# Designs tried in a protein design chat: VH-VL binders against Ubiquitin carboxyl-terminal hydrolase 19 (USP19). Part 33

Target 1, 103 residues: Ubiquitin carboxyl-terminal hydrolase 19 (USP19), of Homo sapiens (Human) (o94966r282to384)
Amino acid sequence: LAFVKNDSYEKGPDSVVVHVYVKEICRDTSRVLFREQDFTLIFQTRDGNFLRLHPGCGPHTTFRWQVKLRNLIEPEQCTFCFTASRIDICLRKRQSQRWGGLE
Key: E = the ipSAE of ESMFold2; O = the ipSAE of OpenDDE; V2 = 0.75 times the mean of E and O plus 0.25 times the DockQ between their complexes.

## First folded at step 19 (VH-VL; framework fv_reozalimab_arm2)

Design h1 (from v1 with heavy chain N59D; at its last look DockQ between E and O 0.92; V2 from the best seeds 0.75)
Fold by ESMFold2, look of step 19:
Structure h1 (fold): chain C 103 residues (1-103), chain A 122 residues (1-122), chain B 110 residues (1-110)
Amino acid sequence: as target 1 above (103 residues)
Amino acid sequence: QVQLVQSGAEVKKPGSSVKVSCKASGYTFESYAISWVRQAPGQGLEWMGGIIPIFGTADYAQKFQGRVTITADKSTSTAYMELSSLRSEDTAVYYCARTYEFGDSEYYFDYWGQGTTVTVSS
Amino acid sequence: QSVLTQPPSASGTPGQRVTISCSGSSSNIGSNYVNWYQQLPGTAPKLLIYSNNQRPSGVPDRFSGSKSGTSASLAISGLQSEDEADYYCAAWDDSLSGYVFGGGIKLTVL
């Protein structure tokens, strides 16, 4: 999946915060799945700008965005929330160390 | 921690169907696919297909297309494989396996069920 | 015939290093990661090596994998009697849109 605007930063030695800028996310059908060294954002959106970048897709389409991580996380301690204009993902590092990048 | 527990052995007649269950525990069921792999007596491993529970979509090996149905029930963390129009050459051990997939090129089975023996005889 | 080709058998003595081969094509090993499974007699297969050369936790470092072109190898150093098993290479095949296994190789520890 292309055109998923995002950034990230390390929050101390124990966490990484990822911001995913997708508007008008359907909270009832969207979620983040965490595994030992990756996460998957599954979402639906009504954002016309996003949908125009993906011909053949609409508000009913389920999108899948996967990110392979630089280091291991603790899936059960990771969280996410949907805000007005984005998704905030908090990754709990397995080892307290600097990653120097998300991937 | 991760476990896949399959239903018990079955003896079937040619022309009938069998449905094998695979109950998963110890992980987030929707985060991984489930594949079905069979092994005839004295033979090698053969992938039959797999399902991604969160999407409910299944892929099938060409050999089994039209005879196999793979489904998942996320409320019970259970996957199912149903094979129809059974013949003696379908006698095999049927395994379910948790499938890690990522992108276009990573696909492997990191945890396996204990296997279910299906014997097809008249 | 299996899509991936393995010799039917191999043997070694305790303490030795053995190498098990697997040959494929551009649509499988050439384009996708190779995985290896060990099957002890009477048991389910077990993941031994994933993504060409990665070991799951609990797999000793005397097992190693490699890939070159359309071929892959599994090496076992310090061979032990409990390594006597069937070994399968496997990969996704783009042209078949499916997962393919080698025919398996029976490793005997003399």
Scores: ipSAE 0.538, ipTM 0.874, lowest interface PAE 1.9, mean pLDDT 92
Fold by OpenDDE, look of step 19:
Parts: C-alpha cells; sequence; structure tokens
Structure h1 (fold): chain C 103 residues (1-103), chain A 122 residues (1-122), chain B 110 residues (1-110)
C-alpha cells in the first residue's frame, strides 16, 4: 500500500498525532504496530471509495501501510484509536524535538 | 531484552522431516518478522525464508520451495521451520532470527537464536 | 557460489585498519541496503551493520560500512584480537525475491 490519505501535527514537544483518513475501518481486525523507527497500520475497511482505488481488493482484504519515521519513537508509549472516518495515531517521540514532518 | 530460544539438536534419517521451534520474547511478537537461516559445517550462511506472524504468510528461498514450511503461533510467540525430504546436505545449524522488514529494500536480522543442529545421516 | 562475492580471508595486526569487500549486482547491492554480520567462532551471527552504514546499539564506532554502486565495504579501525571472526555481507535480491549472503570472510588478527 503506497498511499493513504493522512495528515499529522506535532502535539507538544514529545508527541506527533497522525490522522489516517479511511472510513468504516474494521476495529476487530485492524491495528497499529509500533517499532522504534517506524509504524505499520494494518487494517480492513468497507469504505467503497477506498476499495475502488484498489482493484481486486474487498472488505476482507488486509491492507498494510508502513511509515518510516524521521525520528525515533517509544513503541510502548504510542497509541491509536478508531473513529468513524479515521484512525488517530499518537506517536511518542523518544526525544523531545521538532520533527518537521512525519517521514 | 530480546531473546530467541530454539529447540534442541535433532538427528534424522534421509527422507524424514524435522521441525525446529523458535520462541521469541522481550518484544511484541507481531511487530517483527522471523527468518530462518542455516549454516552447513564449515560453510556460509543461507537464507531459507521468513514469516510475518500477524499475517501468517511466509516467503521462501527458491531453493527450498515445496520442501520447507515456516509457521508462527502468536499465542505462544513461537515460530517454526519444518524441512521435509531431508538429505545429508541438510546437515547444518539452523538459526531463527528476528527480522526487520521495511519493504524489500530494508531487510536484516537484528537478533538471532542460539541455533539448532540438525544432523541427517543413515 | 554465493550471490554476493567476498574474498575468503583477510588479516591484520592489532591497531590496523582493515577493509572487507563485498561485490554484488544491480538486483541486490545496487538496489537494496547492505547489511553486515559478524560471527565469532562457535557462535551465532551478530548484526554488525545495517542499512549500509548504521550501527546497532553496542557496536563500536570503529566498525563502519559503506556502499557504492554494486559493491559494499566494511571497515574495521583499530583492529583488536576479539575481532577475529567471520564476516558476512547480505542484502535482499530483487531477482531472486530472497535474502542473499556473501560467502563470508575469515578475518585473522595476527
Amino acid sequence: as target 1 above (103 residues)
Amino acid sequence: QVQLVQSGAEVKKPGSSVKVSCKASGYTFESYAISWVRQAPGQGLEWMGGIIPIFGTADYAQKFQGRVTITADKSTSTAYMELSSLRSEDTAVYYCARTYEFGDSEYYFDYWGQGTTVTVSS
Amino acid sequence: QSVLTQPPSASGTPGQRVTISCSGSSSNIGSNYVNWYQQLPGTAPKLLIYSNNQRPSGVPDRFSGSKSGTSASLAISGLQSEDEADYYCAAWDDSLSGYVFGGGIKLTVL
């Protein structure tokens, strides 16, 4: 998965919040995996608009989106949550610094 | 601390199968792939294949296609490598290794098991 | 018959700078990151360098990696007796859809 609509902003000196805009995410089969230098979003969705952009895929297709981060994070302190229209990912920086971007 | 602990040494006859286990600890099992690498006596390292536990699908080296099966049990944080139709040439130390994968361009083993000696002889 | 080519042996004296070479092709080193592994006698391999030139925690800065074109090099400065080991380069190979190793170099500290 090359492209997923997203944005991000720095929240204070030690966090970055990533918004991934995919509707109708299956919360039971979706998750975010955190590592020191990247995170991986694994998800299924019934979003027709999203699926239309991915021929051969369906509501039971598991998508994988890996993001290499500019700076290191603390995996155990990172969190994610689902909304009706997006996934919110909160990344805890290993060191307090301005990132200037997600990747 | 990250640790990979493998099952004990095996002695097998030609034509039989061997299944080696690799129990991972000290990290989130689903976050990293597990690869298997073997080393024949006095020889170099040879990649056999790898698995991403969360997906359960494995990639294999062409040389071992159809003869090796790599699996992972998320509930026990254990990866397995089963090699069938064993030959004398399969005598080697077999290693499991935690694998960092970011696409195919970045692929490396940052932690290794202690190795499992498999001896194939008549 | 390894996909990546390494000289079979190298040697140096304590304190010396030693360079270990690794030659590949456009489908592996030319396209993908190179990694280096150290294997002490009778032990499992250890990651020494990843992503061409990155050192894992615990690896001293006297170890360095570089890549140019379809070749890679591992440099060991201030050679020490404990550096006597086998060293393997490795990379993903796009044509084989698999991970490949060099044949390994046996480094002797004289």
Scores: ipSAE 0.853, ipTM 0.950, lowest interface PAE 0.5, mean pLDDT 95
ESMFold2 (binder alone), look of step 19: mean pLDDT 93; pTM 0.952

Design h2 (from v1 with heavy chain I34M S35H; at its last look DockQ between E and O 0.81; V2 from the best seeds 0.00; counts 0 for: pae E 3.4 > 2)
Fold by ESMFold2, look of step 19:
Structure h2 (fold): chain C 103 residues (1-103), chain A 122 residues (1-122), chain B 110 residues (1-110)
Amino acid sequence: as target 1 above (103 residues)
Amino acid sequence: QVQLVQSGAEVKKPGSSVKVSCKASGYTFESYAMHWVRQAPGQGLEWMGGIIPIFGTANYAQKFQGRVTITADKSTSTAYMELSSLRSEDTAVYYCARTYEFGDSEYYFDYWGQGTTVTVSS
Amino acid sequence: QSVLTQPPSASGTPGQRVTISCSGSSSNIGSNYVNWYQQLPGTAPKLLIYSNNQRPSGVPDRFSGSKSGTSASLAISGLQSEDEADYYCAAWDDSLSGYVFGGGIKLTVL
């Protein structure tokens, strides 16, 4: 597992948005898997600064970051997208309620 | 509704091989590992190995290393376990089990297939 | 023999509290979560307790799990006839790089 810089916020009673700050993500080989109370980011990156923090790793290394969530989500309604400098993850809450935190 | 449906019973001769299938439905197949556990008549449970479908990589119990091949087909949501060089002690019920894996320390089997009886006799 | 040790059988009467034990080592129970599986005769196992002491939805609250050092326990309060089954403890073993089960314990309700 790898640590990645991230932040999150609640978007109303129904959603949580997570930003994961990883540059130079290989979009073709990276994705997010959703389960009922967690998600897993699987990614590859060419970012030299990130790779220097992980000796023995390179641009073809597959990294995994898992987050156990405070509450349940609807996996089929969750989405993600990649931008130039980050990954945006939108979690759809199962119960319309405030979580008060991601984990 | 999570469901694991396994292939039917098999009768095999010593020295042959068997390939058991496990068709998954009711969840995102690639989000969970699939593991195989067997149980000889009157005996306890024995873990054989498992696969994480997104990576296509398998992990095997040392006892079965070299005799077991575990694979997954994401397009059909089906996992397979092939056991070669069969001997009479391989007579057992073989289960597939959906495996929750989180981090390095959480592993448990939350849904099980109905089991496949494999009988090895001459 | 099994990596995790369980007594071969146990018994109790309806209404009693029964404790089922499981003994392991630092490479399994001492370092990793313990799970419990119930197996009724002629059926596949089912998850009874996960992550030491967590109960899946649909499992009665009479079932509880605990862990201390390299040992784990499954407690059944208010024993009922439907609790007659085989019970297996299980954990990941770091040294073997594999999942290990106890030998199983047959619980008889008298």
Scores: ipSAE 0.366, ipTM 0.838, lowest interface PAE 3.4, mean pLDDT 91
Fold by OpenDDE, look of step 19:
Parts: structure tokens; C-alpha cells; sequence
Structure h2 (fold): chain C 103 residues (1-103), chain A 122 residues (1-122), chain B 110 residues (1-110)
């Protein structure tokens, strides 16, 4: 998976919030994996608009989106949650510093 | 701290199969791939294949396709490598190695098991 | 034969700077990051350099890696007796859809 529509912003000195815009995510089969310098979004979706862009894929296709981060995070302090229209990922920075961007 | 502990040495007859285990600790097992690399006596390192535990999807070197099976048990944080139809040329030390990967461009083995000696002889 | 090519042996005296070469192709070194592994006698390999020139924690800065085109190089400055080991370059290969190693080079400290 090359690209997923997203945005991010710094929340205070020690956090970054990432919004991933994919609708109808299956919460039971989707999750986010955190490592020291990257996270991986693993998800299934019924979003017709998203699936249309991926021929041969369907509602039971497991998609993988890996993002290498500009700076290090604390995996155990990172969280994610699903909404009807997006996935919110909260990254805790290992060091309180300004990030020039997500990647 | 990350540790990979492999099963003990094996002595096998030609035509038989061997299954080596690699128990991981000190990190989230499902978050990293596990690969297998072997080394024949006095020879170099040879990549055999790897698995992503969370997916259960394994990738193999063409040389071992159909003869090697790599699996992972998330409940025990243990990876396995089974090699069948053993021949004398399979005599080697077999290593498991934790892998960091970012796409195909960044791919490296950052932690290694202690190795398992497999001897194939009549 | 190994997909990546390394000289079979090299030597140096303590304090010397030695360079180990690794030659590949467009499908491996040319398009993917190069890693280096150190294997001391009778031990498992150890990650020495990753992503062309990055050092893992605990690796002295006298070890350095570089890459240009389809070739890579490992430089060891201030050679020490404990550096006597086998060194392997490695990379992902797009054409083989697999990880490949060099043949390894035996470094002797005289």
C-alpha cells in the first residue's frame, strides 16, 4: 500500500496525532503496530471508494500501511482508536522535541 | 533485552526431516519478522526464508521452495523452520534472526539466535 | 556462488585502516540498503552496519559503511585484535525477491 490519505499534527511537546481517512474499518480485524521508529496500520475496510482504487481487493482484504517516522517513539505509550470515518493514532515521542513532519 | 534461544543440535539421516525452534523474548513477537539463515561448515551465510508472525505469511528462497516450511506460534513467541528431504549438503548451523523491514528497501537482521547444528549423515 | 561479491580475505596491523568491498547489481545494492554483519570465530553473526551507514548501539564509530552505485564498502579504522572475524555484506534483492549475502571476507589482524 503506497499511500493512504492522512494528516498529522503535534500535540504538545511529546505527542503526534495521525488521522488516517478510511471509512468503515473493521475494528475486529484491524490494528496498529508500534515500533521505535515506525508504525504499521493493518486493516480491512468496506469503503467502496477505497476498494475501487485497489482492483482485485475486497472487504476481506487485509491492507498494510507502514510509516517510518522522522523521530523515535515509545511504542508502549502509543494508542489508536477507530471512528466511522477515520483511524486516530496517537504517537508518544521518546524525546520532547519538535518534529518537522511525520516522515 | 531481546533474546532468541534455539533448540539443540540434531543428527539426521538422509531423506528425513528436521524441525528447529527459535523462542523469542524481550520484544513484541508479532511486530517483527523472523528469518532463518544457515551456514555450512567453512562456508558463508545463506538466507532460507522468513515469516511475519502476525500474518503467518512466509517467504522462501527459491533454492528451498517446496522443501522448507517456516511457521510461527504467537502464543509461545516461537518460530519454527522445518527442512525435509535432508541431504548431506544440508549439514550446517541454522540461525534464526529477528528482522527489521521497511518495505523491501530496508531489510536487516538485528538479533540472532545462538545457532542450531544439524548434521545429516548415513 | 554468492550474489554479492567480496574478496575472500584481508589483513591489517593494529591501528591500521582497512576497507572491505562488496559488489552487487542494480537489483540489490543498486536499489536497496546494504547491511554488514560481523561474525567472530565460533559465534553467531552480529549486525554491524545497517541501512548503508548506520551503526547499532554498541558498535564503535571506528566502523563505517558507505554505498555508491552497485557497490558498498565497510571501513574499519584503528584496527584492533578483536576485529579479527568474518565480515558479510547483505541486501534485499528485488529480482530474487529475497535476502542475499556476500561470500564473506576473513579479516586477519597481524
Amino acid sequence: as target 1 above (103 residues)
Amino acid sequence: QVQLVQSGAEVKKPGSSVKVSCKASGYTFESYAMHWVRQAPGQGLEWMGGIIPIFGTANYAQKFQGRVTITADKSTSTAYMELSSLRSEDTAVYYCARTYEFGDSEYYFDYWGQGTTVTVSS
Amino acid sequence: QSVLTQPPSASGTPGQRVTISCSGSSSNIGSNYVNWYQQLPGTAPKLLIYSNNQRPSGVPDRFSGSKSGTSASLAISGLQSEDEADYYCAAWDDSLSGYVFGGGIKLTVL
Scores: ipSAE 0.725, ipTM 0.918, lowest interface PAE 0.8, mean pLDDT 94
ESMFold2 (binder alone), look of step 19: mean pLDDT 91; pTM 0.945

Design h3 (from w2 with heavy chain G103D D104S S105G; at its last look DockQ between E and O 0.95; V2 from the best seeds 0.00; counts 0 for: pae E 2.5 > 2)
Fold by ESMFold2, look of step 19:
Structure h3 (fold): chain C 103 residues (1-103), chain A 122 residues (1-122), chain B 110 residues (1-110)
Amino acid sequence: as target 1 above (103 residues)
Amino acid sequence: QVQLVQSGAEVKKPGSSVKVSCKASGYTFESYAISWVRQAPGQGLEWMGGIDPIFGTANYAQKFQGRVTITADKSTSTAYMELSSLRSEDTAVYYCARTYEFDSGEYYFDYWGQGTTVTVSS
Amino acid sequence: QSVLTQPPSASGTPGQRVTISCSGSSSNIGSNYVNWYQQLPGTAPKLLIYSNNQRPSGVPDRFSGSKSGTSASLAISGLQSEDEADYYCAAWDDSLSGYVFGGGIKLTVL
């Protein structure tokens, strides 16, 4: 799929926080799936600006965005939440260490 | 503990169909695809197809296109493979396998079911 | 028969190093990751090597994989009697839009 605007930072030795900037996300059908060294954002959006960048897509299109991580995480301890303008993802590192980057 | 538990052995007549189930447990069902692989007696492994439970989209090996239907039920964490118009050469062990796939083109089977023997005879 | 070519059998003695080959094409091994599966007699296959050279947890480090061009190799060092099994290489094939296995190779430990 197409680019999804994002940034990230390390929150101490145990966590990474990822911000994913998607407006008007459909919270009922959108979620984040975690695996040992990646996550997948599944979402639908009504944001006209986003949809104009993806010809043939509409508000009922399901988008997938996957990120391969630099190091291992604990999938069961990772969380996500939706805000008005973005998705906040908290990754729990498996090993307490500095990553120096998300991917 | 990741487990894939398949339905029991079946004996079928030519021209009929068979539907094999694969119940997954010990992981988030939507996080992985499920593939079906068969093995005729004394023969090698043959990929039949797979399904992405997020989109409900199945893909099939060319050889089986039109005869095989692969589905998934998220509410029961169960995948199904149905093969129609059975012939004696469809006699095989049918495996389901948890499929890791990633956008970069990684595709492999990290956990396998125990196998379901399907025998097609007159 | 098989899109990926493996010799039908190989043998070795305990303690030896054995290499098992797999030959493909630009549409499969040449452009995609190679995986290896082990099938012990009477059992389901299990993942042995993924993404050319990665070992899953629980697979001994005496198993190693490599890839060069359109060919791949599985090496087993310190061969043990329990390594007697069938070994399959596999990869996604872009031209077939599907996953392909080698024909399998029966490894006998003498």
Scores: ipSAE 0.471, ipTM 0.864, lowest interface PAE 2.5, mean pLDDT 91
Fold by OpenDDE, look of step 19:
Structure h3 (fold): chain C 103 residues (1-103), chain A 122 residues (1-122), chain B 110 residues (1-110)
Amino acid sequence: as target 1 above (103 residues)
Amino acid sequence: QVQLVQSGAEVKKPGSSVKVSCKASGYTFESYAISWVRQAPGQGLEWMGGIDPIFGTANYAQKFQGRVTITADKSTSTAYMELSSLRSEDTAVYYCARTYEFDSGEYYFDYWGQGTTVTVSS
Amino acid sequence: QSVLTQPPSASGTPGQRVTISCSGSSSNIGSNYVNWYQQLPGTAPKLLIYSNNQRPSGVPDRFSGSKSGTSASLAISGLQSEDEADYYCAAWDDSLSGYVFGGGIKLTVL
């Protein structure tokens, strides 16, 4: 999975919030895994528009999206939550610094 | 702290099978793949294969295709390596290793189990 | 018959700078990241260098890695007695669809 619509912004000196725009995410089977230098979004979606862009995939297909981060994060302090139209990922920086971008 | 704890030493007859376990702790099990690497006495390291705990998909070195099976149990944070049709040449220390894998091509083992000695003899 | 080629042995005196070489091909070192592992006698291997030149936490900066073309090198500055170990280079090999190791170098500290 190469491209997933997203944006991000720095929240204070120690956090970055990532918005991943995928509708109709299955909350029971979707999750975000955090490592020191990256995160991985694992998700299923019923979004027809998204699935149309991925031939051979369906509502029960598990997608994986890996994002290499410019700076290190604290995995245990990172969180994610689902909304109706997106996944919000809050990354806690290991060092308080300006990132200038997600990756 | 990250730890990989392997099952104990095995003594096997030629033609039999061995299954080694590797229990991971200190991190989210799904976040990393697990690989298996063996080392024959006085020899170098040899990669056998690895598994992604998320999808349960494993890849194997060509040398071991059809003879090795790597599995993972997310509920117990344990990976397994089963090697069948054992030969004397399979006598070695078998290591599990936490594997960092990224689609950019990075692939390395940042934590290792203590090793499991498997001896194959008549 | 390792896919990656390393000299079987190397030696140095305390305080000396030692370089360990690793030769591969376009399908492994030429195309993928090189990693280095240290194995002390009777112990499991330890990650020493990852992604060509990155040091894991706890690895002193006197260890450094480099890569050029289809070859890689591990440099150990200020050699210490505890550095006596086997050192393995490793990389993913695209042609084999698998991870490959060098034959390993036994480093002796005189």
Scores: ipSAE 0.856, ipTM 0.950, lowest interface PAE 0.5, mean pLDDT 95
ESMFold2 (binder alone), look of step 19: mean pLDDT 93; pTM 0.955

Design h4 (from v1 with heavy chain S105T; at its last look DockQ between E and O 0.91; V2 from the best seeds 0.73)
Fold by ESMFold2, look of step 19:
Structure h4 (fold): chain C 103 residues (1-103), chain A 122 residues (1-122), chain B 110 residues (1-110)
Amino acid sequence: as target 1 above (103 residues)
Amino acid sequence: QVQLVQSGAEVKKPGSSVKVSCKASGYTFESYAISWVRQAPGQGLEWMGGIIPIFGTANYAQKFQGRVTITADKSTSTAYMELSSLRSEDTAVYYCARTYEFGDTEYYFDYWGQGTTVTVSS
Amino acid sequence: QSVLTQPPSASGTPGQRVTISCSGSSSNIGSNYVNWYQQLPGTAPKLLIYSNNQRPSGVPDRFSGSKSGTSASLAISGLQSEDEADYYCAAWDDSLSGYVFGGGIKLTVL
């Protein structure tokens, strides 16, 4: 999937925070799925600017964005939160170590 | 503790349908796809299709298109495979398998059900 | 005929190293990862090797996989009697838009 703006940083010895900049996310139908070394953002959005970048898509289109991670996480300890303008994802590292990057 | 438990053996007549269930436990059901693979007596493995539960979309091997329906019920963590217009060559063991998928290149079955024997005889 | 080609059988003696081959095409092994499954008699298949050469937890390190071009190999070192089983290579095939298995190879431990 193109046009998904994001950034990330390491927060303390055991966490990585990922910000995904998608507006007007439909919270009822959107979620983040965590596996041992990846996550998948499943979302719908009503943001006209985002939808215009994806011809043939609309507010009921389900988008998928997958990220393979540099190191292992604990899926059950990862969280996500929707705000007005972005999705905040907190990854719990399986092992306390520097990643030096998300992927 | 990932476990896939399938429904029991079936004996069917030609022209009928069979629906096999696959109850998943020990993981977040919608995080993985479920595939169905069959094995005729003395033969090899044959992929029939699979479903991605969070999308509710299924894909099918070309051989089975039009005869197979694969569904998932997230509330019960159960996948189903229904094969219609049964013929004697559909006699086989039918397996469900948890499918890891990522991007366009990674696709494999890391946990398998015990198998369900379906016998089609007149 | 299977899309992926495997010899129908192989044999070895305990302690021997054996290699099992799998031949495909650019639409499957050439473009996608190869996986291997072991099927002991009377049981469901089990994932043995994924993504060409990765071992799942619990698979002994005497099993190893490799891939070159459109061909793949499974090597078993220190052959043991419990390794007697059918072995299947598998991969996604882009042209068929589906997952394909080799015909399987029956490994006999003498």
Scores: ipSAE 0.514, ipTM 0.865, lowest interface PAE 1.9, mean pLDDT 92
Fold by OpenDDE, look of step 19:
Structure h4 (fold): chain C 103 residues (1-103), chain A 122 residues (1-122), chain B 110 residues (1-110)
Amino acid sequence: as target 1 above (103 residues)
Amino acid sequence: QVQLVQSGAEVKKPGSSVKVSCKASGYTFESYAISWVRQAPGQGLEWMGGIIPIFGTANYAQKFQGRVTITADKSTSTAYMELSSLRSEDTAVYYCARTYEFGDTEYYFDYWGQGTTVTVSS
Amino acid sequence: QSVLTQPPSASGTPGQRVTISCSGSSSNIGSNYVNWYQQLPGTAPKLLIYSNNQRPSGVPDRFSGSKSGTSASLAISGLQSEDEADYYCAAWDDSLSGYVFGGGIKLTVL
């Protein structure tokens, strides 16, 4: 999965919030996996606009989006939550620093 | 701490099958792939295949296609490697390894099991 | 018959700098990250270098990796007796859709 609409902003000195804009995410089969230097969004969606951009895929297709981070995070302190229109991912930095960007 | 513990040594007859287990601990099992690498006596390392537990899909080296099956049980954090139609040439130490995967460009094994000796003899 | 080519053996004296070579092709080293593994006698392999030149925690800085074109090198400075081991280079191979190892080099500390 190459293209997923997203943005991010630094929240205080030790956190980064990532907004992934995909509607109608299946909360039961979707999750975010955190590692020290990256995270992986795994999701299914019924969003017709999204699926139209991915021929051969459907509502039961599991998508994988890996993001290599500029700085290290603490996996156990990272969280994610679903809204109707997006996934919010909160990344806890291992060190207090300015990232200047997600990737 | 990350740890991979493999099942014990196996002695098998030619034509039979062997299934080796690898229990992972010390990390989130779903976050990393598991690979299997073998080493024949006095020989080098040979990659057999790997699995991403959360998906349950495995990829295999061409040499072992159709003869090896790699699976993972998320509930027990255990990966398995089953090799069928065993030959004397399959005599080797078999290792499981935690695999960092980022696309196909970045792929490496940062933690290894202790190895399982499989001996195939008539 | 390894996809990646390594000399079978190398040697050095304590304190010496030694370099271990690894040659591949455009489908592996040329396009993907190179990793190095150390295997002490009778033990499982250990990750020594990942992503061409990165050291895992616990690996001394006297170990360094480099990559150029379709070749890679592992340099060991200040050679110690405990460095006597087999060393393997490895990389993903796009043409094989699989992970490949070098044949391994036996490093002897004289």
Scores: ipSAE 0.834, ipTM 0.945, lowest interface PAE 0.5, mean pLDDT 95
ESMFold2 (binder alone), look of step 19: mean pLDDT 93; pTM 0.954

